VH-VL binders against C2 domain-containing protein 3 (C2CD3). Designs and how they scored, part 33

Target 1, 169 residues: C2 domain-containing protein 3 (C2CD3), of Homo sapiens (Human) (q4ac94r1171to1339)
Amino acid sequence: SSGLLDVGLRYRRSPRTAEGVLAARTVSISVQIIRACGLQAAAKALAEREPALQFSATVGVNASVTTHLSFLPQGEQRRTHPVACSFCPEFSHHVEFTCNLVTQHCSGEACFLAELLEFAEVIFAVYHENTKSASDIISIESCKEYLLGVVKVPTKELLIKRSGITGWY
Short names: E, the ipSAE of ESMFold2; O, the ipSAE of OpenDDE; V2, 0.75 times the mean of E and O plus 0.25 times the DockQ between their complexes.

## First folded at step 22 (VH-VL; framework fv_levilimab)

Design j2 (from y6 with heavy chain N31R; at its last look DockQ between E and O 0.25; V2 from the best seeds 0.47)
Fold by OpenDDE, look of step 22:
Structure j2 (fold): chain C 169 residues (1-169), chain A 121 residues (1-121), chain B 111 residues (1-111)
Amino acid sequence: as target 1 above (169 residues)
Amino acid sequence: QVQLVQSGGGLVQPGGSLRLSCAASGFTFDRYWMSWVRQAPGKGLEWVSGINSAGDTHYGDSVKGRFTISRDNAKNTVYLQLNSLRAEDTAMYYCAKGSWRYLYSGYFDYWGQGTLVTVSS
Amino acid sequence: DIQLTQSPSSVSVSVGERVTIDCKSSQSVLYNSNNYLNWYQQKPGQAPQLLIYYASTRESGVPDRFSGSGSGTDFTLTISSLQAEDAAVYYCQQWYSTPYTFGQGTKLEIK
């Protein structure tokens, strides 16, 4: 559970012209995943429990990052491309989530996005794909993913800061 | 072809424990979301637990703290450890494969044959 | 938790007839034009089988007589012309959020 993730969150009004009634009722939350640092400590910690990670903990991890908005379906999570063999991977990844201004997330009642964002969070999970765990290079089936760390960023500040949320977490 | 073969289960007293296994074949197991779904006799389906490719686990409220889902990718097997069993846990337990790779997949395109768990004094 | 309620609980229909099964969600399961609702068929003594996913997409191998419709909170499974082999219990299921939940099921019997 060590390391840092450099991320940015922005609230964008999608002034979509009259494409439809639904378009006028949506906004976009932009997420930037810039880079991670200090992943070696996380890898080493895992390697204590998983000997297969000893090599990666020494040489570098194959890191990818998943992004999930807490009030959206889990199936809508996004994932970066993996950056190979680095403890400080640079992702430079950008993703946008379309959000409804009004939803029924509040126990069947109409709930405004602002209300959701007050208590919501963006969840980042950093994973390592272990491609060298098995001597059998041939078996793609031997690849295992390991969770290196999780970052949760509250979205409340998006309601206050027009510039968004940026920084290391 | 995709196959899910289940084992384990049986009769156990309240407070007892069981371990269910589901051996998968015919697909890249380590890339898929796996779930357990149960069905009490004469009743409907209930989602019990799920585990993604990275080993992140999720549980239904009725089993939280008592059941543990895990997977062994080397053996292409998903497990369900059932602890502190109650009479209401009596059910046919099915393992189910998520349809999508590397994602939470809440629709299940393949199912195991089921394993009966009976909790009775 | 999202609750799903099916109607009817049971129905008896003759071969060749049209059958509709409804599923209502306590919350919308729609996001970005995708409905996180599926339909399953369970025949006696068998495991469930996937029929429809994302409310209206038919699973491979499923006969054309099966169709799914609806959006948001109201969904319908339709069998256009009932066959004898369609006798089963049908379940709707949401995966918008964990815990995943099923409807109580609809038992379809052939007259």
Scores: ipSAE 0.469, ipTM 0.839, lowest interface PAE 1.1, mean pLDDT 90
Fold by ESMFold2, look of step 22:
Structure j2 (fold): chain C 169 residues (1-169), chain A 121 residues (1-121), chain B 111 residues (1-111)
Amino acid sequence: as target 1 above (169 residues)
Amino acid sequence: QVQLVQSGGGLVQPGGSLRLSCAASGFTFDRYWMSWVRQAPGKGLEWVSGINSAGDTHYGDSVKGRFTISRDNAKNTVYLQLNSLRAEDTAMYYCAKGSWRYLYSGYFDYWGQGTLVTVSS
Amino acid sequence: DIQLTQSPSSVSVSVGERVTIDCKSSQSVLYNSNNYLNWYQQKPGQAPQLLIYYASTRESGVPDRFSGSGSGTDFTLTISSLQAEDAAVYYCQQWYSTPYTFGQGTKLEIK
């Protein structure tokens, strides 16, 4: 229920590679995953059903965040490294999704990236990786991940706002 | 072992409704994407609908607005509500389990036995 | 929507022969070096079974005689030494984007 994710999104052409034909047809959606907070409530709620989480729900979760752009293939989600034992982790993580400006369909129909971004979203999923130990060697064989929460940020404002969008979600 | 047991098929009139059920066992059902895939007689496979662990739903173009996928995690069961049925909805309907946890399906690693739906006067 | 077209629609071959089945996609299913294309086998009276994912990776338990190749828009399933139990309908499937789509199928018969 409670928990917030501090993120930033930007739509950028790839000027560093503008000399290439493919670079002229591609742009990037830059996603910054800065930090999260308030994860204890989510961990406690999940621990009511998952007893294996009770320790982590009291002392801190090993949080990581996946990022996925809704019109790209599901296997192209990106993941931060986990931040150990915290309910307010700082990730300071940057991901970049390369996108074509124009997508060609079999019928010859073209689709501008702007049409996709109007209804698309960036999907963030926050996970806990259960290790059960302060020592890495004890926890390696028992690692299990649990979904703490999901945040979806619409991309439509990237069509209007030159500097992108930022904030807590 | 993973098992998907389907029920709820049958004969129905055009414009009618039917609800398909798929009962799951052998895995942590509430953490996986579930899909429905259909096969008209003598035809190929068509993906119909999917639902992830968070309850997000997805539909093929031919059924959007007429079919509703849902899940009951307490009963380990996924449902497909078929409304405004047409003759072209006549098919064997399979439920399928996604291979990945939580939000995404991955590829479909386990399938139910199929349930026949016939739409005719 | 991504349309998949298989060829041939059917083929009848002898045990021990090499068989190829092609799948052509209306748009690329390649992103970041990953091809989002699967192959399924459906034997008579049975549900489909996964053979290959990511264009070329065999599912566990699938015999080595099955292989997948191709990239972007053009993909091939190859059965290098056909067995009698391989008689089935074979489907390619893209999972690049929703709605996920299948090819129309290729029926493989043993003569």
Scores: ipSAE 0.615, ipTM 0.824, lowest interface PAE 1.7, mean pLDDT 86
ESMFold2 (binder alone), look of step 22: mean pLDDT 93; pTM 0.948

Design j3 (from y6 with heavy chain S53H; at its last look DockQ between E and O 0.38; V2 from the best seeds 0.42)
Fold by OpenDDE, look of step 22:
Structure j3 (fold): chain C 169 residues (1-169), chain A 121 residues (1-121), chain B 111 residues (1-111)
Amino acid sequence: as target 1 above (169 residues)
Amino acid sequence: QVQLVQSGGGLVQPGGSLRLSCAASGFTFDNYWMSWVRQAPGKGLEWVSGINHAGDTHYGDSVKGRFTISRDNAKNTVYLQLNSLRAEDTAMYYCAKGSWRYLYSGYFDYWGQGTLVTVSS
Amino acid sequence: DIQLTQSPSSVSVSVGERVTIDCKSSQSVLYNSNNYLNWYQQKPGQAPQLLIYYASTRESGVPDRFSGSGSGTDFTLTISSLQAEDAAVYYCQQWYSTPYTFGQGTKLEIK
């Protein structure tokens, strides 16, 4: 796959007042999905094996981006709204992930978030939704989507850089 | 109505290979996760592998490097290639329908009839 | 890997009686108010069937006598009034993280 994704990652303290045990033990990781570019090449490559994408590979893709933190449950994945008919979609999307400062991901033992972040990654997946193949645009379940590309951003730098991680990937 | 029809399996010697197939119908196949779960004779259930709608694959530790899950959306079929088979791989293998594309395959709401794989000398 | 331990391993109960099966996780499967735990029923010679997902949500078509409760590391499947057709092996399963794992199963027999 080809293309680039412009993203930003920031580590934020949850300013939650001592309302409860959960507030004092969580932080937030903010993710910004700004824009993508070069999606036509990815679409064309995919269209070689998926004839249904030939039209979109020429005119423009309906792109959305999923975001997942590697150490969080898979069900915590988030998705942007789709941007229609563009090879350079601008998403301007912001999402926050609540993270526990202490977790039991380390084989049942207590593990600090800092330890997780040292080896963790944020996984972005860019999808095209092929509405032309769907008989019912209203039915999301009937729509077909295709993976255009995946970006993995290591979170290690969040431990060092207060300004966060930004750039094209 | 949702249906999962399995095929393949059988008796194989250690070190051998088999390919399992699961044909799906009654739902928009390409929008859902598919998984394989196995059950050794008289034993419990073990998750083997999963594949999402985009083709991303996941494996249990016991089968990593030996088994390969794949799907053909045009045929509404999910496959499990079993290589380097061992005696401990002997089990009933079930194909299972997972969650919708906006979720991960966390729960299995429909199951195939099962395919028996026997690894023996 | 997350380990699930069920109790009891087997139980024999009369029709009409209340049955509880416990499932304990080696680590919490709770995140953002969701418990990533399911329950399955497997009758002899059949494939498993989904009963409960997200710890307490009953699958469509499942009788009301089946219910799931619990949070974090401790979960319970309850059959309020046991029926003869409920004889089966029951499994809990987590999908908090891969690999997905099952409990060892609880065999429920009818007296």
Scores: ipSAE 0.340, ipTM 0.793, lowest interface PAE 1.2, mean pLDDT 89
Fold by ESMFold2, look of step 22:
Structure j3 (fold): chain C 169 residues (1-169), chain A 121 residues (1-121), chain B 111 residues (1-111)
Amino acid sequence: as target 1 above (169 residues)
Amino acid sequence: QVQLVQSGGGLVQPGGSLRLSCAASGFTFDNYWMSWVRQAPGKGLEWVSGINHAGDTHYGDSVKGRFTISRDNAKNTVYLQLNSLRAEDTAMYYCAKGSWRYLYSGYFDYWGQGTLVTVSS
Amino acid sequence: DIQLTQSPSSVSVSVGERVTIDCKSSQSVLYNSNNYLNWYQQKPGQAPQLLIYYASTRESGVPDRFSGSGSGTDFTLTISSLQAEDAAVYYCQQWYSTPYTFGQGTKLEIK
């Protein structure tokens, strides 16, 4: 709504049997964080409540993005480096999430990855990171990072679209 | 100093409702994931519910559809609405602060004092 | 759900001695070199308190005598020189996947 994020999701599978064993296999969910735009509106809205953002909302934010796959542990979120002073940053960032084809269900029974992907999401969070204090004349006591927006992309279309999912969200 | 002060609780009949509150101080409440964890008498701990900065809610299977977590950031307070209560919901209910900000809970670094809920005919 | 089983269920040990508490998980809580297992201490009539996260990292203010070890499915909490204030119930907890789950607890008594 107040900004857009250009992302791509792909299912990467190489399911060849190494020695003819029918063992469990792992695959990767490939996530690309390409770029964002329209971040000024989000920064201005947040600056109404957060005085530390007023300058950045005028000149540009220091944007970074975290990404997380909803059925993996929360500690496995990945983060881009910040792109300085822009409302339309280019990230060109690539992340691989390794997943087992068979995992444990909440009832303790086996669960195939396809069942997880039907209801799962890739979650993206866009942050502004304030610059460090550079002068002794003004003390900065504000939080170092501020959440600008969240994008959630359902993974269910990966079950249908072998070439993956890409676009603006 | 981080403090979580709980209120609410008490004796309720089966099928009844109750609202638990947890008032926070000593940190920027708005930014943190808050959770509820319960402990039946003489039993272990069970994670019940969580709510992140963005208002996304999460529930354990045993309470999904009956309990509702919410937050009021102006009052630095997280709530748990308990509906359609059953005898097995009898427990000490703790609120807990996540160690990470915004979307993610991290681990539970600070806990409230607990509030007893008893469901009995 | 990931089930956690602790052993022993209870133990009685003298001040100054060493105690180990084991936690076994029904499935691995290891992903990308990270073990999603915590340890909590709960004294009588009190809320749990965090001791250890990521299997082996002590929370701020936790004494050096508390240490965590293990990986995958098998984990151990060690208290190297017991003090009287260590009498409590100890819980392991996984945060690999929701719902987060706890072990059934180990009661530690001081003789």
Scores: ipSAE 0.539, ipTM 0.788, lowest interface PAE 2.0, mean pLDDT 85
ESMFold2 (binder alone), look of step 22: mean pLDDT 93; pTM 0.950

Design j4 (from y6 with heavy chain L103F; at its last look DockQ between E and O 0.34; V2 from the best seeds 0.00; counts 0 for: pae E 3.7 > 2)
Fold by OpenDDE, look of step 22:
Structure j4 (fold): chain C 169 residues (1-169), chain A 121 residues (1-121), chain B 111 residues (1-111)
Amino acid sequence: as target 1 above (169 residues)
Amino acid sequence: QVQLVQSGGGLVQPGGSLRLSCAASGFTFDNYWMSWVRQAPGKGLEWVSGINSAGDTHYGDSVKGRFTISRDNAKNTVYLQLNSLRAEDTAMYYCAKGSWRYFYSGYFDYWGQGTLVTVSS
Amino acid sequence: DIQLTQSPSSVSVSVGERVTIDCKSSQSVLYNSNNYLNWYQQKPGQAPQLLIYYASTRESGVPDRFSGSGSGTDFTLTISSLQAEDAAVYYCQQWYSTPYTFGQGTKLEIK
């Protein structure tokens, strides 16, 4: 529950001329994950409960960030590549989420994206991948991941600000 | 081979508590989403709770605030703490394995044998 | 919450016959060309078993006679040629959003 994440959110209309009826009814939400800071405190806190993290809490964490839009399926979350051995990782990651202008998320009734965005949030989760605690350092499947922190950014401001939402959270 | 072996459960009075356990083997437990699904006698299936590889928890509305899902990766075990039990909580409880590593997985490729929980005065 | 309604609730069919079970969602479970709907089979006294995921992808080990189709809000499980061992209760399930929900189930009996 410690640290900061520098992110950017933008609402982009992608007029697609040739991709059929669905393309005309979609927009993109662009998410930029720039960097994180102060992850050592989070790692140390976890290390109190997980002795396997004591080394990483001292030297650096292998951080990755997941991104999820609250009104999209959980399975559609995206993840950055891990940045190795840093408490202030720079990700420079960009991801776009295609969103329908009209959906049925509002209790089965037609709901506009604007209505969703008014109450929605982008959820960022920062994870540490502990490669040294695994017997097989070379096998990604044997690695354990630990949640360092979660950031939730309301999307309401995307309805007002053309420049999007940017900053540290 | 993947195995999920459940334990716990039994008969309890309303307002009582139980703890269910599900011991996993045959796969890298730490990497997978685990869930609990219950089935009242003669009724359908109901998703109860889920926990991902990092320990993030999710609950059905009917059990929110009363049930707690947790996992011990060192023991390859997922738990369900049942508090403030009600008659309507009477069901066969199944633990289930998510299919995808590290990602939110909402389909379950392996299931435990089930544990019966009976809430009755 | 997303509600799933199956039809029929029960059906009796002879061996070798075609069987279709429908599942209707209260809202679309389609996103980015993926349908977040699964099908399970539960035989008497057993835990459920996964048959189909993402509406149409057959789980490993599942016989070819089982198939899933549909998109958005309307889905169908088809058994092309019913076998005696297919007597069970079948459930659809969505994981588009939490809480995950199941249909009420369809009991398939063999004549």
Scores: ipSAE 0.651, ipTM 0.876, lowest interface PAE 0.9, mean pLDDT 91
Fold by ESMFold2, look of step 22:
Structure j4 (fold): chain C 169 residues (1-169), chain A 121 residues (1-121), chain B 111 residues (1-111)
Amino acid sequence: as target 1 above (169 residues)
Amino acid sequence: QVQLVQSGGGLVQPGGSLRLSCAASGFTFDNYWMSWVRQAPGKGLEWVSGINSAGDTHYGDSVKGRFTISRDNAKNTVYLQLNSLRAEDTAMYYCAKGSWRYFYSGYFDYWGQGTLVTVSS
Amino acid sequence: DIQLTQSPSSVSVSVGERVTIDCKSSQSVLYNSNNYLNWYQQKPGQAPQLLIYYASTRESGVPDRFSGSGSGTDFTLTISSLQAEDAAVYYCQQWYSTPYTFGQGTKLEIK
């Protein structure tokens, strides 16, 4: 894959509510999935091994992107809607991941969010989907989704940069 | 029908090596996370390794640095390479399929029959 | 790493009785209303089988007498009317984060 993904990451402090005497102190990691480009090379490479992609590798892919923060449970991934027939889709998609600053102190080892961000990543996976949706009656194995590429963006720079992290990856 | 057929177990001396295989059928193997879970005789279950559809690998603390998980999508097969074996690695080794597609394991919905690894002099 | 502790370690009961098995996690496995905890059954000489995922959702084909409950750090598997075929070892397992971990197991024997 030679494609690029234009993303942005920001740290946002969630305000405590008026009822927050017992509420955990929380922050948000904001993730923007702006656009991609250069997806034709990835589609062509995959089409060499997946004949179903040969038309899409010529005309355009129906791209969607999942995103996940590496220290959160895998089930908390988010997904964009597909953008039809393009090798340079615009997603303009925004998600927020709510995080606690500190885990419960009286249970085992404490863990601070800053310690997690030092080694964590935001993971983006780019897929091609058929414009014709798979039937819900058909098993998950019959879905027509193809992985085009993966982007992993380290979160450690959020600890330093006041305006967050943005750019092509 | 999902099938996970395991092979490659046996008797090996401490410090030795062994490769376990798990051949999959009945699902699109390339799309799923595969894991290895072991059970020492008379003891409980221990997750030892996992590999997602992109080849990212994960390991339990007790085997990290000694075991290597890999997959061959052309053969629908996941492998566990066991190196620097110790007596405490003696166990039944199960392969297990993740329930979720691509990079994420989900819960383990199908299991192989198990293969025994015995490490002794 | 997230440690799971089950209780009791073993229990011997008669057919038709109700049993509960507890699982305590060293850290919360809850995020956005999802509890990342599963229950497995392992009958003698067999591979484990999934019973419950997301703490309370029964896997397809699992009888109604099996139910899961709890949230955060405290979870319970309940078998409401025990059958002879339920003799097995039961394991809780977290999939919140790698390394995934299992409880030490609870052996259920039929008298």
Scores: ipSAE 0.317, ipTM 0.735, lowest interface PAE 3.7, mean pLDDT 83
ESMFold2 (binder alone), look of step 22: mean pLDDT 93; pTM 0.944

Design j5 (from z5 with heavy chain A54V; at its last look DockQ between E and O 0.50; V2 from the best seeds 0.00; counts 0 for: grease 19.9 > 18.9)
Fold by OpenDDE, look of step 22:
Structure j5 (fold): chain C 169 residues (1-169), chain A 121 residues (1-121), chain B 111 residues (1-111)
Amino acid sequence: as target 1 above (169 residues)
Amino acid sequence: QVQLVQSGGGLVQPGGSLRLSCAASGFTFDYYWMSWVRQAPGKGLEWVSGINSVGDTHYGDSVKGRFTISRDNAKNTVYLQLNSLRAEDTAMYYCAKGSWRYLYSGYFDYWGQGTLVTVSS
Amino acid sequence: DIQLTQSPSSVSVSVGERVTIDCKSSQSVLYNSNNYLNWYQQKPGQAPQLLIYYASTRESGVPDRFSGSGSGTDFTLTISSLQAEDAAVYYCQQWYSTPYTFGQGTKLEIK
């Protein structure tokens, strides 16, 4: 895969007033998906194997980004809205993940979020939705999506940098 | 209709190797999380391994370092390479499809017919 | 690993009767109001079949007599009126975190 993804990760302590036991035990990790670039190269590479992508590789891709935190349940993924017909899509997407400060290890022992973040990563997957390949444009199930690239950002720097993690990946 | 057709397996000596295959049809294979689940004779179900749409792999503790899951999207097939087999690996191995599109799905809406692996001297 | 313990291990019930199977998790499988707990049915000589996902949602084609309830660490599968074809082994399964794990199973026999 080719291309770059501009993202931001921030650790936010929300001292929520005593609305409940949960407020004092959770923090928020903010994820910003700003923009991508260089997606044409990725699309062209895919088009070599998938002729249905030849048109999109020339004109532009319909890009969306899926985000997952490695230490959260796999079902807790988030996805951006698609940006149509661009090799340099601007998403300007913001999502917050609520994280427990203390979790139970599989062993039953308490594990602090800091321990998890030391070895965790945020996984970004960039997809192209090919509307031209769909026999039925009305059916979402008939639309085929293609993986353009994957970015994995380690979260360990969130423990060191108060400003968070930002940049192109 | 969704179909998962398994092949491979058989009788092997301890320390031996086998490769299991699961050919998928009736759905867009590359969208879905695929898993292997095994069941020892007369015992319960045990999740063995999983692979998502981006190629990330996960393993049960009992098989880490010995088993390898992989997928070939062009062939709509998921594989399980079984190395350094032990007697306790004797089981019916099932291929299972995740129900969620894209990255992850830990509930399995379709299953293969199963492949028996017997490890015995 | 998250351990799931089912109770009972086996039960024999007459047709038409109510059956409940419990599944207890060693830790909570609840996140953002979603319970990452599923139920499967396995009939003799067959592969497992999905019954319930997210603790309480029935899979398509599953009869209405099957229902799932519970949250956090305690879950229950209920068969409101047992039918002869319901003889099987039932498993709970979590996918809150890898490795995914199953309960030990509950064998349901028809009297």
Scores: ipSAE 0.571, ipTM 0.871, lowest interface PAE 1.0, mean pLDDT 91
Fold by ESMFold2, look of step 22:
Structure j5 (fold): chain C 169 residues (1-169), chain A 121 residues (1-121), chain B 111 residues (1-111)
Amino acid sequence: as target 1 above (169 residues)
Amino acid sequence: QVQLVQSGGGLVQPGGSLRLSCAASGFTFDYYWMSWVRQAPGKGLEWVSGINSVGDTHYGDSVKGRFTISRDNAKNTVYLQLNSLRAEDTAMYYCAKGSWRYLYSGYFDYWGQGTLVTVSS
Amino acid sequence: DIQLTQSPSSVSVSVGERVTIDCKSSQSVLYNSNNYLNWYQQKPGQAPQLLIYYASTRESGVPDRFSGSGSGTDFTLTISSLQAEDAAVYYCQQWYSTPYTFGQGTKLEIK
């Protein structure tokens, strides 16, 4: 559970839907994944239950981050490329989520994006991506990725702050 | 190989409580989303509740506030605590495994045999 | 919530025939080229079993005679060359957003 993630969120007014056509009903939620720190403690804790992580917990993890906007489908999470062998990786990664301004949320009634953002979150999951060398020998069920931590950032402040949200979480 | 074995059903009065259990084997239980899905007699399927690997819980509208899902990773078991039971809660309750690791369910690839809950006076 | 409506409610057909089951969604379950719709089979007295995920991808061990198609709001499960063992209730299910929802089911009987 130890560790921090440096991120930024921004609402974009003018989403692109088609070239030369007025944007109808979509906007973009822009997410920056800047860097992480403090990953060694998480890696060591996980290595107590996962022998395949012992080496990585001492020398550095291959960190990657998935980003998911809580009201979009679970399969639309986005991922960074892994940053090799580090407990304080720099990602400098940017993702965009296209969202409809108006959706049908319940009982056929319209639901505006602002209503979704009031209670929504951006969910970040930090993974170690295992390589073939260490895990191939130990276990046939070895997984490509192991969860190091989860960070959830509420989106409600996007409704108020025109410059967006940024900081360590 | 993957197996989900359910227990804990029975007959209860309205307003009563039960706890359903689903014991898992054949996979690394700790890493997977588990759900409960119910089926009233002669009716279709209704998703009831889910819990991911980190303990986040989710509920269908009809059971929110009355049912509680939990997991015991040491026992490879997911539970559904049914409180304030109503006649409409009479159903076969299935546990189901999510296909994805960690936070999200994916699709439900393995199901338990079902446990009948009957709520009547 | 996303409502799923199946048609027909029931169908009775002979072995070897082609069967088509439709599922209509109250809103699109398509995002970024992915359709968040699954199909399950429930044989009499048994738990449901996954057949199809992402609208058209067969689960491991599912016979080739089962196929899924469609996009957005309109989906179809097709059973080519029906077998006696296919007698069951078939459900579509969306996993676009919670709460997850199922269609009301289509009962397939062998005559």
Scores: ipSAE 0.718, ipTM 0.864, lowest interface PAE 1.2, mean pLDDT 86
ESMFold2 (binder alone), look of step 22: mean pLDDT 93; pTM 0.949
ESMFold2, look of step 23: ipSAE 0.696; ipTM 0.850
ESMFold2 (binder alone), look of step 23: mean pLDDT 93; pTM 0.951
OpenDDE, look of step 23: ipSAE 0.538; ipTM 0.851
ESMFold2, look of step 24: ipSAE 0.718; ipTM 0.864
ESMFold2 (binder alone), look of step 24: mean pLDDT 93; pTM 0.949
OpenDDE, look of step 24: ipSAE 0.471; ipTM 0.840

